# Ledger of designs, part 30: VHH binders against Dopamine receptor-interacting protein 1 (Dorip1)

Target 1, 310 residues: Dopamine receptor-interacting protein 1 (Dorip1), of Mus musculus (Mouse) (q4kl13)
Amino acid sequence: MKTLFEEIKASIKNNYNQDRSFWRPVLPWGGVFTIKAGRKAVSCTPLYVEIRLKNTCTIDGFLMLLYVILNENESFPRELSLHFGREFVDCFLYLMDTYSFTTVKLLWIWDKMEKQQYKSEVHKASLVIDLFGNEHDNFTKNLENLMSTIQGSYCSNWHCPTRVQEDQQRTISINPPQEIPHGNLIRLAVDELFCSKIELCEERGCGGLREFSQRVFCHGAPPFVVLNMQHWKPEDLAYVPYYLDLSDHKYLLEGATLFNKEEHHYSAAFQIDGHWMHYDGLRNVNLILLNKPPEFLLLSSLVYIRATEK
Key: E = the ipSAE of ESMFold2; O = the ipSAE of OpenDDE; V2 = 0.75 times the mean of E and O plus 0.25 times the DockQ between their complexes.

## First folded at step 16 (VHH; framework vhh_surovatamig_d1)

Design z2 (from y2 with Y105W; at its last fold request DockQ between E and O 0.80; V2 from the best seeds 0.00; counts 0 for: pae E 2.1 > 2)
Fold by ESMFold2, look of step 16:
Structure z2 (fold): chain B 310 residues (1-310), chain A 119 residues (1-119)
Amino acid sequence: as target 1 above (310 residues)
Amino acid sequence: EVQLVESGGGLVQPGGSLRLSCAASGFTFSHYGMSWVRQAPGKGLEWVATISPSGGITDYVDSVKGRFTISRDNAKKSLYLQMNSLRAEDTAVYYCAKGWTSGTWFDYRGQGTLVTVSS
């Protein structure tokens, strides 16, 4: 059977209809799942319970990106199975490849989200699940230590009250540098978070120097990372690097998510074989081949994929 | 691929000395703090000493202070532990670790080298 990923790639290969790389909607916003009650109690009005999904754009872009990532490198399904579980990865790929899009969203909600992360209520024989919110709460927070990092430091003053410090981060959130160079601010911010350094100790009354080790991934370098960009302004985003070095591992730009604050709506852009695609679950043509890399400057997240070692 | 290869262990009498070595490869050695950790028979892993990336800051568990000296040579990508005035309680497998705190987190560790201190 031809996978969804193979159909998308075949659509890119065709020269016809640029900016219409796939005529079927992929991961449409929302969704309805019908629960069958069975057939032993036969009546003229069978009882069905529906599950209705609302405001799913907070997970849709990342689910699309996850699908692309799992197909990008033949080793990644195995590696990501160590973090997500093998049953999840197998079921996710199967549901995407059979166009079971509401079901794959339910898989994420029930397997990876806690009940307090979303609103749900029964309304007129339907369970309504509302994913209103943001991508961090509904997706990246649930990556279960995939991107956890730790950085240790020591102060040179033996008497420092906080001589030994460890900074663990569960996600990768970077901030623009204090100085605003005209160049690659994202690379500078990544280096500030990850690189070894020596700084004056900030503990009051200490006066020592604090030396930081390079930040490392708690569970090994993951197949992909997500950089949380929610605090970045358009003027800080003039250059998005194709390549980053994270903890002695090389990472390549795979894609991004974008946030339209007026519509409170997320979309995504990503690469397949060097061709940029745009995904927006609200559109009836919701996966479009771009003829040039996107120029959007308002990022929600950047997604990088681990390069093969030499 | 990260590799840490320990050597220099052996059988030694109480009061004796040993120098452990660790050869590192597969990462930028000078960017990371390094540690020695040990595991006595039937016990858990215990932090022994840590050295900063530059080599300028060291720290030791109290039981080895004044007896053990951690050092590094960034040009040779090597970590060392000079162990003096050895005691029976120092008997353990010693591991070189890519990690730089008092035993809370280690990114990677080697296969270890056995140190036995007995009369």
Scores: ipSAE 0.556, ipTM 0.841, lowest interface PAE 1.6, mean pLDDT 83
Fold by OpenDDE, fold request of step 17:
Structure z2 (fold): chain B 310 residues (1-310), chain A 119 residues (1-119)
Amino acid sequence: as target 1 above (310 residues)
Amino acid sequence: EVQLVESGGGLVQPGGSLRLSCAASGFTFSHYGMSWVRQAPGKGLEWVATISPSGGITDYVDSVKGRFTISRDNAKKSLYLQMNSLRAEDTAVYYCAKGWTSGTWFDYRGQGTLVTVSS
């Protein structure tokens, strides 16, 4: 049986010269899952618990991206298993390939999300899980073990109260520069976060120089990274770098998540075989080939994958 | 792959001197703070010295201050530890470590070189 990924690839090939839009059984927005309870119960009537998912667009895009990333890179499932557990990764891929999309979402929710990250209520004999919120809270935050970094620094002033510092970040958060320098702003921001540097110590009254070591990943270089871009203005995102150097590793642009300000939902863009695709689980045509970046969408995240070491 | 290879260890008499070297590869050496750590027999890992990427800032554990000097040659991707006035308590396996932290945290360390200070 062909995998979902193979089906998507085939669709790209078949539709490349035609209408560059198609519907495929990919991850839909929302979902209903019915659990049969009491399989072994002497009850004459099976009991069912219904789970309804709402506002899953906060994770759907990333789930699709994750699926694509894992299928495009042979070693990544294994690598990711070190972080997520082998069972999760295997189950994730299996469920996606069997079109068990609601179950995939539940897998993420129950295995990777904390209870405080979503709302749940019982309504008319159904458990309603509402993922309303920020996709970074629902997805990226849960990648902290994957993307956590640490940077050490020393102040030249022996009397500095914070002479030795360690800055640990759970996610990769880059901020736009206050003054827009000429150049690739994203790259500059990344370099500001990761690269070794010497600067004036920020400690009040210190006056010393603080030297930073190169930032490193706490758990090894991850197979992919997610940059939160929600704080960036569209004008500052005119140029998106195709690659980034992170802790002596090269990362290549693979995809993005996008936010529709009018409709208040997230979508995703990703590359398959060099073609950009737009995924929107809320749309009837949920996959389209992109000829240009989608208009009127805000960049929410950038996703980069680690380049294969030659 | 990150590699750190220590050398220069050996047997020395109290009051003697040794110079340890560490050859680094597999990463941009000049961008990272480097450290020496040691493990004495039956003891845990102990931080010894740290040097900033540029070499402009150094720090030492109190017990080695004034006796040990950490240095680096970024062009040669090498880290050094000059150890003078060695004492019996300095006996340990010395490790070169990639990392610049306040404690003993580092992401990579070498296989170590044994320093034995004995009469």
Scores: ipSAE 0.791, ipTM 0.916, lowest interface PAE 0.5, mean pLDDT 89
ESMFold2 (binder alone), look of step 16: mean pLDDT 83; pTM 0.849
OpenDDE, look of step 16: ipSAE 0.000; ipTM 0.256
ESMFold2, fold request of step 17: ipSAE 0.467, 0.455, 0.460; ipTM 0.800, 0.791, 0.782
ESMFold2 (binder alone), fold request of step 17: mean pLDDT 83, 83, 83; pTM 0.854, 0.852, 0.853
OpenDDE, fold request of step 17: ipSAE 0.633, 0.790; ipTM 0.860, 0.913

Design z3 (from y2 with S54T; at its last look DockQ between E and O 0.38; V2 from the best seeds 0.00; counts 0 for: pae O 13.7 > 2)
Fold by ESMFold2, look of step 16:
Structure z3 (fold): chain B 310 residues (1-310), chain A 119 residues (1-119)
Amino acid sequence: as target 1 above (310 residues)
Amino acid sequence: EVQLVESGGGLVQPGGSLRLSCAASGFTFSHYGMSWVRQAPGKGLEWVATISPTGGITDYVDSVKGRFTISRDNAKKSLYLQMNSLRAEDTAVYYCAKGWTSGTYFDYRGQGTLVTVSS
């Protein structure tokens, strides 16, 4: 039996004229999971008979991207199992491949999100789970230690109160460079976060120079990284780099998530075999083959995948 | 692929000297702080010395201060440890490591080089 990924790839290859192909809808926005009636203990009554998901666009694009990434290289499921757990990865792939889309969203919500990250309420015998909010809060911050990095530094002043410093970050958030009129702003921002450097020590009264080592991944170079781009303006995005060098590891642009402020809605774009696709769970035809790479004017995140070989 | 190849170990009498070398490849050597760590028989791994990417800042475990000197040559992608006034307790396998804050987060992959200090 063909997997969902195999069906998508076959659809791309069969489109010789680059006419837009219409695949079976994948990961539709929201969802309803019905708790089936059955023999019940006489001493209990269920609090609800179905689960309704609302505003799932804050995870849908990333769940689609995760599915594509897990199929990119036969070693990635094993590697990602070290971070997410084997049971999660196996269940995620099974649910995606059996079109159990509401259930895969519930897997993410219950296994990877904390209760404080979403609103839930029993309403008219339905458990309503509402994921309204920020895509990074609902997905990227829940990637465990996948993208954790550390950068060590020393101050030249022996009396510095924090002479030895270690900066750990669990996510990769980059800010647009200040007052830079041109160039590859994304590479410059990545370099500011990652590269070795010497700066004036920020401790008041210290006066020393602080030397930073190159930032490194705490658990080795992950199969993919997500760059949080939510503070970037469209005019700063004249160039989105095809590849990045992160701690001497080559990463290739896999896709992006996009945010439409007027609709308060997220969508995604990504590559399969060099062909760009657009995913929008809110649309009836929600997976569309693009004629060219998307414009990243409404960028929320960039997703880069580790190159299979250098 | 990151490679670290240690050399220069051997048998030395107490009070003697040795110079360890580490040849590095597979990463941009000059961008990383580097360290020496050691493992004595039956003991855990112990941080010995650290040097900054430029070589301008060094730090040592107290037991080797004044006796050991860490250095680097970025053009040759090499890390060194000059060990003077060696003691029996310095007996260990010495490893070159990518990483430099004391006791925190080292990447080491070599076979190490054995230093034995004995009469």
Scores: ipSAE 0.565, ipTM 0.843, lowest interface PAE 1.6, mean pLDDT 84
Fold by OpenDDE, look of step 16:
Structure z3 (fold): chain B 310 residues (1-310), chain A 119 residues (1-119)
Amino acid sequence: as target 1 above (310 residues)
Amino acid sequence: EVQLVESGGGLVQPGGSLRLSCAASGFTFSHYGMSWVRQAPGKGLEWVATISPTGGITDYVDSVKGRFTISRDNAKKSLYLQMNSLRAEDTAVYYCAKGWTSGTYFDYRGQGTLVTVSS
């Protein structure tokens, strides 16, 4: 049985001008990723790799890039092992090679929760339940339950037929602010997301108001947060905060997926022991220490990990 | 760690007034709705009042409407419940609760403060 990486390599066939692609399911409820490879690939090492996600979150793309990096760079597994542990890296690679993508994602989450976060049996139990055959809706709901909700007040109209408080489950999505003020736009966007808002009741003819509080995580703060930056303009991504304050917790930037606009391929940035590294599969020197953000690269996603309370 | 500490409970005569306070810590107080809930002897937990993060919206259980007023001071991270025209049926342990509630749903609650209305 071919490994995922072998499959990726096989798809390239050293055709510089033709992109080869294939897709695999990421999650049992229909999330998929597409791998495109072949452009500017010399002997399949280094590789051109483009990852597209459908019906899934950006962490999956991050993990896919991580997989490719670990397979292409001889030193990176060692360095990553120092940071995450050898067992984690080995397990990660094994699971990816066996196409256990859902388990990989859970492994990542659990590893972060166990090693760097508070232990939560509730979280683990919830995730495990989702592994064993839940329907699409149930799986999605359970996953979202581990994420954020918006709390809504009663409608201010006392005669509103739907005058009930509501908890809305929401996936964390940080979008650019409507107004572009001067400063850290990402932080401003995050702050805006967590500000309370007063909205008109959606009940037709009600005219009442509802106040929605910040998004909260039903079962505690998540171990990590991934910001999808695809909706941001490149010019607005000039500054990336090293940390975010979300739901009364501090999250530290640990990684990013990058898109090279000129070369039309993905790369990755990682923080290891306080040092930032950049991987570019199309380069001979494909793993470098970063002193500055790479030029002409667009942020595809940012990965923040919840800081330890200790 | 989220902490909610209630105070102000005590013995009061029917028709009397009492003001409860709740000191909050361990979370961004101004971002959350807050509630008062109560548990009367031998009864279940009952929602009493809720106030929105900014204080712009308040709601009350019917039995306390016009008598109780929920308020908050976000700068002081404090929640209040002004109770007027107290009745015997208002006797309960009153809890400060984090979050919105229409019943028993809330994130956290304090240790409670006892309010006894008796002649």
Scores: ipSAE 0.000, ipTM 0.249, lowest interface PAE 13.7, mean pLDDT 67
ESMFold2 (binder alone), look of step 16: mean pLDDT 83; pTM 0.845

Design z4 (from y2 with G55Y; at its last look DockQ between E and O 0.03; V2 from the best seeds 0.00; counts 0 for: pae O 14.0 > 2, grease 25.4 > 24.2, SAP .669 > .668, placed apart)
Fold by ESMFold2, look of step 16:
Structure z4 (fold): chain B 310 residues (1-310), chain A 119 residues (1-119)
Amino acid sequence: as target 1 above (310 residues)
Amino acid sequence: EVQLVESGGGLVQPGGSLRLSCAASGFTFSHYGMSWVRQAPGKGLEWVATISPSYGITDYVDSVKGRFTISRDNAKKSLYLQMNSLRAEDTAVYYCAKGWTSGTYFDYRGQGTLVTVSS
């Protein structure tokens, strides 16, 4: 039987007209999972008979992107198993390929999120799990074993109290440059975080020069990276680079998540075989083939995949 | 593929000198700080010295200050450790390390070269 990914690819190939949608819902917003409907004999009364998921858009786009990433490169399931666990990757792919979408969201919630990252309560025999919030708190924060980086720096003053420093970050958040430069603002912001440089030491009274080493990934360069872009305005996003060089590894743009502030709602865009698609779990038709690459005016995160030819 | 190859170890008498070399490949050498770390018999890793990517800013563990000099040649993608006034306590396997700073993390290290200081 065809996997979900194969069904999507077949749908793309059969689209001779523009703006075709995928006919089957993929990762619909929310979800309901029935546990033990109609249990007749119990030693203890069940606490609840179903689980209801609300406000899942904070994870849905990234779950869709993860599925695409795992299917786009033959080596990535094995590589990502080192980070997510083999059982998780196998179960995730199985649940996506069998259209068990509420269950795959529960897999993420129970296996990767801590209890304090979401609200839950039992109401009228239903366990209600509410993922209201943002993608950082509910998804990208849980990628620290992939996204952790460290940068060392060195002060020329022998008496500097912090001559050799290390800066560790668990996710990759980039900020718009404060200057109004010509060129690619996103690449400049990435370089500010990652590249080697030398600056006046900011330690009070030091007066030395501080040189920064290039930032590196704590657990090796991951198969994909997520750049958190939550501080960016549409005017800053005129140019989104299709490739980046991160820590001597070439990365290619795979997709993005988008945030509509008025709806408080996330969606995603990504490419399969060079064709761009838009995913929105709130829409009845929630996976749409785009006529052209998306404009990233509502950007929340950028997702890049490691190139194999570096 | 990152590769670090150490050489120059050997047997020396106390008070002697030795120069270690490390040949690097598989990364943009001039963009990264480099370090020497060592492991004495039966002990854990100890950071020895570090040098910044391009401007030659260095730091050393207190026990080797004034005796050891770290240097690099970015054109040859090579890291060096000049060890003078050697002591028995300096006996260890010495490793070249990429991105190692103050002993809290190393990105990659070589196979090491043995330095033995004895009479």
Scores: ipSAE 0.572, ipTM 0.837, lowest interface PAE 1.6, mean pLDDT 84
Fold by OpenDDE, look of step 16:
Structure z4 (fold): chain B 310 residues (1-310), chain A 119 residues (1-119)
Amino acid sequence: as target 1 above (310 residues)
Amino acid sequence: EVQLVESGGGLVQPGGSLRLSCAASGFTFSHYGMSWVRQAPGKGLEWVATISPSYGITDYVDSVKGRFTISRDNAKKSLYLQMNSLRAEDTAVYYCAKGWTSGTYFDYRGQGTLVTVSS
């Protein structure tokens, strides 16, 4: 199996005419990055690597670029070591090579937090989830299976020729409800999505009913839930719930991805000890304490992590 | 081709201990998180434990915390599950799985090894 860097290098050797891009997940934020190698790429020379982010924090792209540069440039590691410390650089490279992307991001965030004199460890442990080690396609598929599985009951018609329980995989999007009069819209939307639904059996002439539930996952409760908020209007969001109840488990809000329309890039917000932090890996001052949610940033996604019972 | 071969299962009394092993091949073992999952008779797959590729991060299902320990030897391409203080409810076919999971995020699993906890 090729290392990440080997994969990147292999993509560069491809002829100009072959626009080969590959996808990788970085964190359980619902975002992915795409690496496109080409001579006309604007990013990182000499590899000419373009990194595009989809629904993820800019730090993901930054860290990927950092990884590429560190592997390609012989002098840069020394320079970076002076800035971040040799231990950081060594650890960073090691973790990237072992596909410990979540830990890498945590390392980065923690480093920045320390520099900003934030010493809370409350959320550090909760985010230490190594979701990596799978092939990209398999990982995505597993995630989809986990999040999109609908369980169907037996048909209520005893004579139904297809009277079997069904597991259906459907893409589930948590979108704003069309008509919700009052309350926490996110919670209502989530509840509606995961509520059991009774539907007519699709068997012709059956007339039976099937109950479909999304609340009980065939693989058990997921370790995290990502809500895609791209279809939500900011003005409609009066409240972001701190927790969700799914499949008899409590999920706690751990973070959000934000999109800046003006700058056309993603950033991250997360709460630590009741304080909201904004993290933008592409900024010089990349971690700041917020007194309120940023007004000019659009909510892209919400990330909830399953609470530990103990 | 990815291959995972479990071993070490057997009959054990409540309170006893057992060590499961998994031999992995067909992929760069050290690059992937690994997991144990189990399936009790008549029940679905349940995640048990996960270990990161090299950093040593581990996670467990609540019911086995403090009793089970997942470990790995990358040089030997082997995954282990030390099971202590076994209970009847731990009776299941245990599978080695390629990939991280606290919710069955794995690519492949082996044929499994049966663990029976009975007096």
Scores: ipSAE 0.000, ipTM 0.243, lowest interface PAE 14.0, mean pLDDT 67
ESMFold2 (binder alone), look of step 16: mean pLDDT 83; pTM 0.852

Design z5 (from y2 with T101L; at its last look DockQ between E and O 0.03; V2 from the best seeds 0.00; counts 0 for: pae O 16.0 > 2, placed apart)
Fold by ESMFold2, look of step 16:
Structure z5 (fold): chain B 310 residues (1-310), chain A 119 residues (1-119)
Amino acid sequence: as target 1 above (310 residues)
Amino acid sequence: EVQLVESGGGLVQPGGSLRLSCAASGFTFSHYGMSWVRQAPGKGLEWVATISPSGGITDYVDSVKGRFTISRDNAKKSLYLQMNSLRAEDTAVYYCAKGWLSGTYFDYRGQGTLVTVSS
């Protein structure tokens, strides 16, 4: 039988008419998992008979993106197994391909999230798990081993109190440039974070020059990177680069997550075979083929995938 | 593919000198700080020296300060360690390292070159 990914690709090819949407819901917002109790629960009453998930949009877009990444790039399931564990990757793909969408969310919650990252309570025989919050707290924070980077620097003043420094970051957060030049602001912000440079030392009264080494990935260049973009305004996003150079590795734009502040709701956009799709777990028709690349006006995160060398 | 190839090790008497070289490829050499680290027999890895991307800033472990000089040639993508006034305690396998600074993180290191200082 066809995988979910093969069905989506077939849908793209077979429908050129008015509304090019995928007919089956994928990763619907929230979810209910019913616990099938056996008759052998003799000495106790179960605390709950179902698990109810709410506010899952903080993980749904990234779960969809992860599924696309694992299916479009033949080498990445093996590589991502090194970071997530082979059992997780195999189970994730199986659950997505069998439409077990509530269960795949439970896989992420129980296998990758710490208890402190979500709220849960038993209410009227239901365990309610609430993922209210943001994508960082509920998803990208759990990519810290994959996303960790480090940059070293030295001040030329031998007496600088902070003469040698190492700056470790667990995720990749970029900020709009403070003085806004024209051009590709995202490339400038990435270069400011990653590239080697020499600047006046910011230490009070020092007066030396501080030289920064190129920022590197602590555990090797990952198959994909997530750039946290939540502080960017629409006017800063005129140019989203197709290509980035990160620590001497080429990365290509794969997709994005979007955040609607009025609805407090996340959605996602991504490419399959050069065609842009929009995903929104709250909609009955929640996967739609776009006529052109999306406008990234409500950008929450950008996702780039490592290009194959040559 | 990142590649670091160390050379120049050998047997030398105390008080002698050696010059180690490291040929780098597979990355933009001039963008990274580089280091020498060493491992003596039966001991853990020890940081020896670090040089900034431009070559303008260097730092050394106390035990080699004044005796060793780290340098680089960005045009040739090469890192060097000039070792003078060698002592028996300098006996170790010396490794060229990309992105090694103080702390636990380094991006890559080579296979090493053996330096033996004996009478």
Scores: ipSAE 0.432, ipTM 0.769, lowest interface PAE 2.3, mean pLDDT 84
Fold by OpenDDE, look of step 16:
Structure z5 (fold): chain B 310 residues (1-310), chain A 119 residues (1-119)
Amino acid sequence: as target 1 above (310 residues)
Amino acid sequence: EVQLVESGGGLVQPGGSLRLSCAASGFTFSHYGMSWVRQAPGKGLEWVATISPSGGITDYVDSVKGRFTISRDNAKKSLYLQMNSLRAEDTAVYYCAKGWLSGTYFDYRGQGTLVTVSS
């Protein structure tokens, strides 16, 4: 059985101008990723890889890039192992090679939750059961309920005839604000998304209030936040915050997917033990320490991890 | 419309037992985790227990571990909470809630049933 990486390589017919693409499901809810692979530089050893996501979280793209980096760079696995542990890296690669993409995503989430967030065996177990023991619909609904819904409070008017709680299933998207205020736009956008909103009850004559808030993981605030930056204009991305304050927790930037507009390819930035590294698969020196953000790169996604309480 | 109707509350002596029930309607019950939450007088809402859709996974707030058991019957669209060794501190209005919970976040909850533990 061919590994994912072998499949990626096989898709390349030594035509530097022709990209090959294929898709795979990443989660059992219709989410897929598309990989385009090729070579844009004759002298480059690493593969050109473009990751596109459909109906899924940007974390999937992050993980896909991570997979490619780990396979293309000899030193990176060692460095990453120092940060995440050798077992994690080995397991990650194995799962990806066996096309266990859903499990990989869970592994990432669980690793972060276990090491840096909170201990919740029940949460892990619940996801496993949903994946392997329940029907597709059960998994989808449960995951949506956990991760991508807005909850509405009861109407504040106790006499409201329609005093019921509400849930709204939404795809969580952080988009630039319509009006560009002065300041950190990313922070403002995130704050807007995660802040609770008070709205008037729609019941005629009620006058009551309802509070709507983002759904969090069942055991608390999300272990991570992935910002999809694809809808942001380059000019709006002048500043990337290293941390976010969300729901009384601090989230630290640990990764990013970058898009080179000139070369039309993706690269990745990772924080490893306080140091930032950049990987570019089209360069001979494809892994470098960052002192500054790469110039002329657009952000595709940002990954923030909730800081440990200790 | 989602409906959750709790029952089984009442007055019980310390050390006693009580079984709460929740009848669910208006959604595919078997697709969702379910939870119990409670609100003591003068206190905020507190998560009590959660059960997975299949019933294979359960979780509890620490203070009720070993004493309370959450269960469900998907065929009957019912959620249960067996409460044993009840304490005065367990006095609260108990609510059935839709979804996975371990805090104050929930989509829907019923009107609640009062549990009073008193000598």
Scores: ipSAE 0.000, ipTM 0.246, lowest interface PAE 16.0, mean pLDDT 67
ESMFold2 (binder alone), look of step 16: mean pLDDT 84; pTM 0.859

